VHH binders against F-box protein 7 (SKIP32). Designs and how they scored, part 3

Target 1, 328 residues: F-box protein 7 (SKIP32), of Arabidopsis thaliana (Mouse-ear cress) (q9xi00)
Amino acid sequence: MTSDALTIPSELESALRLRTVQYFITKRPWLDLYGVHVRPVPPFGSTSRKPHFDPALIHRCLPDELLFEVFARMMPYDLGRASCVCRKWRYTVRNPMFWRNACLKAWQTAGVIENYKILQSKYDGSWRKMWLLRSRVRTDGLYVSRNTYIRAGIAEWKITNPVHIVCYYRYIRFYPSGRFLYKNSSQKLKDVAKYMNFKASKSENLYKGTYTLSMSDDKIEAAVLYPGTRPTVLRIRLRLRGTAIGANNRMDLLSLVTSGVNDEEISSTEEDILGLVEGWEDDETHNPDIPAVSHKRGMTAFVFVPFEEVDESVLNLPPEKMDYYVTG

## First folded at step 9 (VHH; from M3 with S53T)

Design N6
Fold by ESMFold2, last read:
Structure N6 (fold): chain B 328 residues (1-328), chain A 123 residues (1-123)
Amino acid sequence: as target 1 above (328 residues)
Amino acid sequence: EVKLVESGGGLVQPGGSLRLSCAASGRTFSSYDMGWYRQTPGKQRDLVADITTGGDTKYGDSVKGRFTISRDNTKNTVYLQMNSLKPEDTAVYYCARGYEEFPDYGWTFYDYWGQGTQVTVSS
């Protein structure tokens, strides 16, 4: 029998065009440790014959853990195509240990015992099925809500009635630990993304908190503390959804409530703000100088942007030059 | 890019006066709230004064009656007139630009800051 030639299938070329694959190859420090340097591939052009790209070298040289991280970020359609590329990719996609580890990391707050119960009762014992179908927040990017409002100017009342458009954003980053970051800012996504981490002590209006995701109705409960002389808790309630099966790339904003918090409560809780406000009614305040308010404006749905897509997102366009984007 | 440049700081004797200025770049100055904050070494920034696009002003308790904030939208400039200065007013003063996260709720959040100007009140 003749030996197999090094042939790149067209499905492998399609998988390698995914921005997620290019991001992992370019940004992962483990590639430096293995001495494999893979350039991101451009889209095929008419002048580019036999590009310097050998997909077989990628999967031969990548550790199984890195290859799995690429596959774990793919949508089910792309996983189906990837599993048809070669036996190594099929083995990786089918390896239940990699899917088990991803699931236990993603739902780590429930613990191993509870995750096994859910696995057996709802996902037929399949870790892969659980990863693809069970609702989870995405932790590889930012959820972004773009909001605008109109403000009248003072100095022009007698001559004209000028109208000014103010644009600001809500940014959310979730972590598998149950922690999250919240930022409101008039600064654009490409300028903010680098500060959405727990090490960014200089970032203005960056708040830390915890969240929960309810499996029964995909609702997220989250809270942060606005500190200062009038400390105020912001309670954020969301519903997770997606534009496709397993995408988890949209969130509807169900409510935003601000309430006063007394000094004793702040001192005793520090970072468990959600636990502090558990069971509060929407009109409840523990500081009468800070009334509870259920806000009605600034409630645009969140759109997920992976970190590798931050610079090219349409959410960076100025308000007067906006192209349309899909909010939900 | 929005840039805020403070000026007018310096050394002044107790009981004296200073006027700080903050020049803002960009076309949208009149659309945003403006404010002054101060920071002493080892302490957090404190609100000194702010002024909305509608002209409403707010002052920190320690400066009310002594300091006055104003804005000139034709010059893209916000001012802080500081009278009856005390040694406790010694700090770096920062100009800031903000917006309301919850429109008409009355909270201004500041996300652009100047580099600061030193005010020293001593004999």
Scores: ipSAE 0.491, ipTM 0.752, lowest interface PAE 1.8, mean pLDDT 77
Fold by OpenDDE, last read:
Structure N6 (fold): chain B 328 residues (1-328), chain A 123 residues (1-123)
Amino acid sequence: as target 1 above (328 residues)
Amino acid sequence: EVKLVESGGGLVQPGGSLRLSCAASGRTFSSYDMGWYRQTPGKQRDLVADITTGGDTKYGDSVKGRFTISRDNTKNTVYLQMNSLKPEDTAVYYCARGYEEFPDYGWTFYDYWGQGTQVTVSS
């Protein structure tokens, strides 16, 4: 019975060594870039071995080493934008290191080892491919859904049966850690975004939850606890999708269930609400005074809005104007 | 931005009456539920009364029969008539605007608040 010693791929060993060295050596990553010249990719078909000197001032003023350092600090989506600037930048952005870091951060809950396994088995060892093709929640902004419902109004002299359209929003901010912030509000995106991005602790109706993203079917299971005299857990099932490959900028709401939770259970699981409700049936409640309710209203899809686009988002428009925009 | 401004608070003797008013800015007053909350130092904010867009009212147990919430959509104002005031009613009273995220569940969420008005019931 030959114990097949799982040969840790050499790259994993190097990553583990890098972690241990991180504690003792002030990492001067710029030193590793010393002497690295990013060669512009010659245009397809040009036999001219002459280094195309990009005469642009920016290339003269910005050393390659510094360019790498700048790119290393950029968000993946910004790297994508940067790749559209010029050939040199496009080539530079293709460096696997940038995508490795992005991937490991995005799927940190799976662990480093598992991510490498997945990289090799499903994405041919390409971090960039993994980034583009593997589903992930966006963490550089908010998922926002606009919900409307009709309510009866008070009869006034001229209108016997007035109805009102009420609009509210659901906001979700995901974190790579498996945690997320949930907020419901009638406030505009631009106002809510300030709280959810910078001052999360001071906003009312801001709830913390936990989520998981399935690797097989792009489904998200999420749970949030509504605190109060009637502790209620909100179980959210979502389907992650995108308008383009790698966009991950839409979520369909599949299920929304509120259930009662026992006080004893809450005290033990404050950090993992999703774990608490794992395996629960949709009609299951652990508080007899709080029935489980599967909600059928307010099931509007979520649209992702990057923080940088929050102020310009169409979601800031009044409800009367938003009806023209398909958010899904 | 919606602003809520409370008025009508003050000092009153036990058994007395006060009428609080809350004026809301904006054009969408009639589309939202309105509520009154009260808070004492060191305690949680408690619902005093709320009124739906349809005029349905709910009251806290401690104020039921003594307080009356009403709204005037033409004036964008919600009122709290407080009768038979007790020392226990001493608090900062807040006006709030709310909506129902889960209409079938009966939960109202409030996301706009006034600055509050002090009500003191003392002999």
Scores: ipSAE 0.835, ipTM 0.937, lowest interface PAE 0.6, mean pLDDT 85
Fold by OpenDDE, last read:
Structure N6 (fold): chain B 328 residues (1-328), chain A 123 residues (1-123)
Amino acid sequence: as target 1 above (328 residues)
Amino acid sequence: EVKLVESGGGLVQPGGSLRLSCAASGRTFSSYDMGWYRQTPGKQRDLVADITTGGDTKYGDSVKGRFTISRDNTKNTVYLQMNSLKPEDTAVYYCARGYEEFPDYGWTFYDYWGQGTQVTVSS
């Protein structure tokens, strides 16, 4: 009867390993469609009306007009993925209309007229080019930074000087409006993502702020107000970068400054915290009881995680399994 | 998922004592700060006591000298010994797990909470 107890740990370990492996496997169902040679559909009004037989069942069953409508509702990054499926899709995705809508949505704060000016002057009238080359914060997911620090533990009979590694995360969700949500938590990404995506009002340690992205140097200025008995503004400076052109999937943390804010100032600027702190020096505080502090710890870079990949992200692994994780 | 379960609440007379317990699930209990908060209807949660991973303790001004927070890492449990209870101590008491985001600023953030236990001090 004693032999059966020893086999249970091995199965658990194998199950844990399998669970770990799943986080490293990116599901790419569209790769099954990759390499299909389908001729592009000529533009409407072109003289080439020769009926081309498309061997792909999906193209036979789905009219081009409906395919277009499907693409029109896709997120830009999904359009990017779709472009890798086949030639027909690649050419269809190049339609300027898709990229126009994406660009105007992404940089809506600049207004339509200004975006057209920028399009013409800097991006040769190509919406796709502007989308790829112009810096923007991503809004289809979360920027996540993992931070760790060491804490002293309580001495036990076996361990005289125990230390603990504590992990917490910073989560940022940007909106095209210039607003963002900031959350700190030791909770897993998959759990936090649910709150930040659907139930923001019920989450603990969720703060609202405002941000700006510079056009010249890819720097983000952001500010968040910590509510409570000690009114404190968190000023965040970030540098947006990407692992690939157009990815915008990394942010370096340049500075974190906490400063005191006067209660009177808070009441007047609830919607524009960044405006409130505009022009402030790093050592400036407007509450004598709350000194300005420039933080040097917890300056880990942010990694972007799309909402669609949240469940499969390696960031959901326990800290013990993330010791090899690199955010860069 | 980490779960916190409070116990030990109840009705007590003024001057009486209660001991609250909070059992935490998971393997990382010893790595986090633990705290007790209390809340009355219509008011914000207030810190009662917290204890760091190193055993350092902090108390709210109203409970200092009367309450004692302690932890047993072997049992994944944090305790709140409440002595000399007063009617004003009547509240729902919540256990919380926390961490320090800004060590230089002295803030502990709590992101896991128990369901709470009712403490009523009445004659």
Scores: ipSAE 0.835, ipTM 0.938, lowest interface PAE 0.6, mean pLDDT 85
Fold by OpenDDE, look of step 9:
Structure N6 (fold): chain B 328 residues (1-328), chain A 123 residues (1-123)
Amino acid sequence: as target 1 above (328 residues)
Amino acid sequence: EVKLVESGGGLVQPGGSLRLSCAASGRTFSSYDMGWYRQTPGKQRDLVADITTGGDTKYGDSVKGRFTISRDNTKNTVYLQMNSLKPEDTAVYYCARGYEEFPDYGWTFYDYWGQGTQVTVSS
């Protein structure tokens, strides 16, 4: 047990020293068949004696060292975007250091040692592979579900049975700590995002909870407490999925259970609501005044919206324009 | 953005009556539940009355039989008729727009609020 602890720091140090990005040249022999010669881009930090003239002004003006520093400060998803700009950027982004930092930050609760163990055992020592394949909740935005239900209206004049479509949203912001914010609102995403990103403590109908993500089946167990005269726990079970590898941008809602909690149980909760409900059956009633209820309505999937895309999101459209909204 | 604007508050003697109005902006008034809450300094906001999209009403225990909530969808307005006012009814009254997250649970959430109107019942 003691020998494994000593090797991890050395590897970490070695990784930190990797300032040189080796370009993985993907050979494309088929291009040669067409007489297309793609000039190799020299690897970052390569002592190439021949001045490679890069026609792009940005590369002439921006030293490689500075480019590296910029990338080192970028979010992982932005690195992904950057890799699409040009070949130089693509190869630069492949530096294991960027992905190591991303992974260690994303799964910081597991600790450095455990992350290295997982890296070696499950992901062949590739941080990039770990980032892409290991499930994680995203913390750089909101998971949003759009929910609609039909309500009866008031009969007016010639309209005897009016029906209204009511729309509301569920918002989840996850934190790496195992905490999350839960909000329900009929407000637009762009408005809610402001509160959940910067002023979370002052927003109405904003609840704090705790969650766990299973490493085996991508299931999330989450619980929040609705405070008030009748304290009620909301248990949320989700399945994390993605539209692309590493995206983790969808959550299927598996179950919603509300249950009253007695005063004694609340006092012991110390902000760990999930711990409180651990072992509870879905139909287990703890407060006779508020029985446990498993909800079958409002089970729409969540879509992830990065904070940077909040303003442009289709979720800001009125319900009338969202009739064909598909979560994918 | 949905705005709620309350009006009709003021000073009234015990046993008197007031009618509060709340005008809502936007086109979606009829699709949401509406409610009246009241708050006194240092206390929590309490439900006075609510009305569903279908016209079903609920009242706080202290105001049952005295207060009536109604809505006019053509005017995007919700009303609170307050009769037999008591000193205990003195509070800031807030209009709110609501919806049900859990329709089977009967829990209404409110996320749009007016600025409030002061009601003072005093001799």
Scores: ipSAE 0.845, ipTM 0.940, lowest interface PAE 0.6, mean pLDDT 85

Design N6
Fold by OpenDDE, fold request of step 14:
Structure N6 (fold): chain B 328 residues (1-328), chain A 123 residues (1-123)
Amino acid sequence: as target 1 above (328 residues)
Amino acid sequence: EVKLVESGGGLVQPGGSLRLSCAASGRTFSSYDMGWYRQTPGKQRDLVADITTGGDTKYGDSVKGRFTISRDNTKNTVYLQMNSLKPEDTAVYYCARGYEEFPDYGWTFYDYWGQGTQVTVSS
């Protein structure tokens, strides 16, 4: 089956190229007020007629072509960081190609054609704008929620009514494909991250699910199957938000519903659990022995932690040393 | 990292008794549920018994009335007293530490496991 490479109409690319040239020159009207004329950095590939001597050693040693290739292989987050290094890097990072690739990868489930339509209709043909403003799940780390509950202990010695605070975490790793990994654990983030990043197949209590992100309201619908003698689907509704534009680093839990699933249904839909539960009411169950339950406890918001920050994350601290409320 | 170490397994005749022990490392033993699972080669791991922080116990159907789970928080140890052992009880027994993700649903999840101890019931 020849994967029909969806040929993007050449006309659309040409129109995008013309519009994108305007984005290379960020007008800074405030500089004009100060009488400071900052020379624009010529876009990559432009033969500047005048050899601009760059005093930075790195720019002398690293040809622009190689710089471009390095940036082409960077993750969008790293591109953002790179843009803060110097003016040259900032302008280089603004190349629409980098953001196009990032966008098409991030929203690959919508297809190339649909992404171009959205780009034109909602984001003025700017891939960078689309990247920043369009909601997306992050895939370069884990969404983590810390949950606590109180449980009665056994009366011992002088303590007649001991109470224990139990802490567990929910971990979610999203993939651009519409799949995600779900793990609950009392283990620390740094330990869980190792399994979810490199050895996902060998980890206990690691579940696979499918999710969708709505375009209109930043809601995520997700479903996970708990396998075993009591097959149960976990239906998760989330709201994606961010502490800053483009951050997408918070998720609020809107609903958490467990429902029974028939064995026959599971066999037919192993790859699309969300599809299986599509249209189900919150009180709907397909196993009479497993009632549908809407959970009201353990609804703590998720915080995103990039893999590179996992070891230093405050979430590795014991609950006694960390505020129960995640700010933001 | 919490370590769980099982002991007390071995060979026993049908109708015999064994007592398994699981010692947990760390200071948080009393805050978590403890459980015993068993597994035979090629089969899934099954719950034998669990005990909550409050002392509530649950047993697998096949072991009800024969097995008793208990815990001693002062020793960070959970026990499984196995009486009237049957050949069908032959398995590797694992100790596990657990918690409830869904308190209203009654599910306990286990994320720390011991290495297991072999129990063989044979004439």
Scores: ipSAE 0.840, ipTM 0.941, lowest interface PAE 0.6, mean pLDDT 86
Fold by ESMFold2, look of step 10:
Structure N6 (fold): chain B 328 residues (1-328), chain A 123 residues (1-123)
Amino acid sequence: as target 1 above (328 residues)
Amino acid sequence: EVKLVESGGGLVQPGGSLRLSCAASGRTFSSYDMGWYRQTPGKQRDLVADITTGGDTKYGDSVKGRFTISRDNTKNTVYLQMNSLKPEDTAVYYCARGYEEFPDYGWTFYDYWGQGTQVTVSS
């Protein structure tokens, strides 16, 4: 939130469009469900990533799985309205097994026993209440931070002091496993979204790391390694928030710290980069050739974009079409 | 969609010169940094030169004083003038487009690359 560059309110426009699209979907979930009915992906709760087609089985599972995915993305008010649409939707919204499966998937790193303890102590035994109210990172899309800066251009015959607005993005995709992907790029959201997975070995500037979310204050600790002859750890601290209760669709960027690491420190830590930097202070230098730096620019807040909305997002607009001021 | 196409590579004798060109397609060419990298078989890409939007240049140690990078924003083209070529300059040369992730610290990241053009320096 602390950018010294021009504050760009494109986040306000993006938030309004995202909220409008979400409410449009919930206001017409019946029509949108039938209108966007496509070839199904693996059944809900499955860990399989490969399609497995049994036409009779797929048709029997399609409405329930699609309905649950829609309902899991709705706000509480819109869930109440959806439960009044038909008997099938009411049963799905009220079925605690669907919410149990969603919760155990979302908080899988804690394990079943710990999740049951939290369910009983904080959510009165209601899986649905836990899903709607407990802070969680969204894993069904990308968190996107749009950043700009100004650079001098080459003087030309009509313009003695040309300037250019350079636009680049930070992209984050979280996984329930505690792993995440980080990409910085000037490429737009619609072009990046298809490469934000662990199988995209060809994607430039795509980095893998781990994160934790603190339930007491909604802070996220995350880290990735920039490899090469000068290996550098990027430590990312965030605060999860939302435009409404339970939305989890915004993150403030609290700090960005780069620090050099020695080769022996990183030899077997690519999987556990966050563990490597545990206990490090922000100004603590571990490689004097690459001092620790706490960056103050490029720190705009993240906006969440579900994968089904990436093509329509205002974040794909070119810089000349966007408002250059942001909220948050 | 941004595409970078290199040209001007070829065979040249030691001490000779070549001029590489990189034509960029797409929008906002003048708003981004441009660079040239080279790669020999079995090795990683090395920085040859880059040029900022404002015309500031940076060179790899082994080419400093011999190579010159320039850009023409009216033609969406970046050039590499290569003089006093040596056999160790033999490589595939790649054009790249980049930006700074951390403004104020000069950390340029390149997210678009050309297909490369071969430069061979031998008798």
Scores: ipSAE 0.549, ipTM 0.807, lowest interface PAE 1.6, mean pLDDT 76

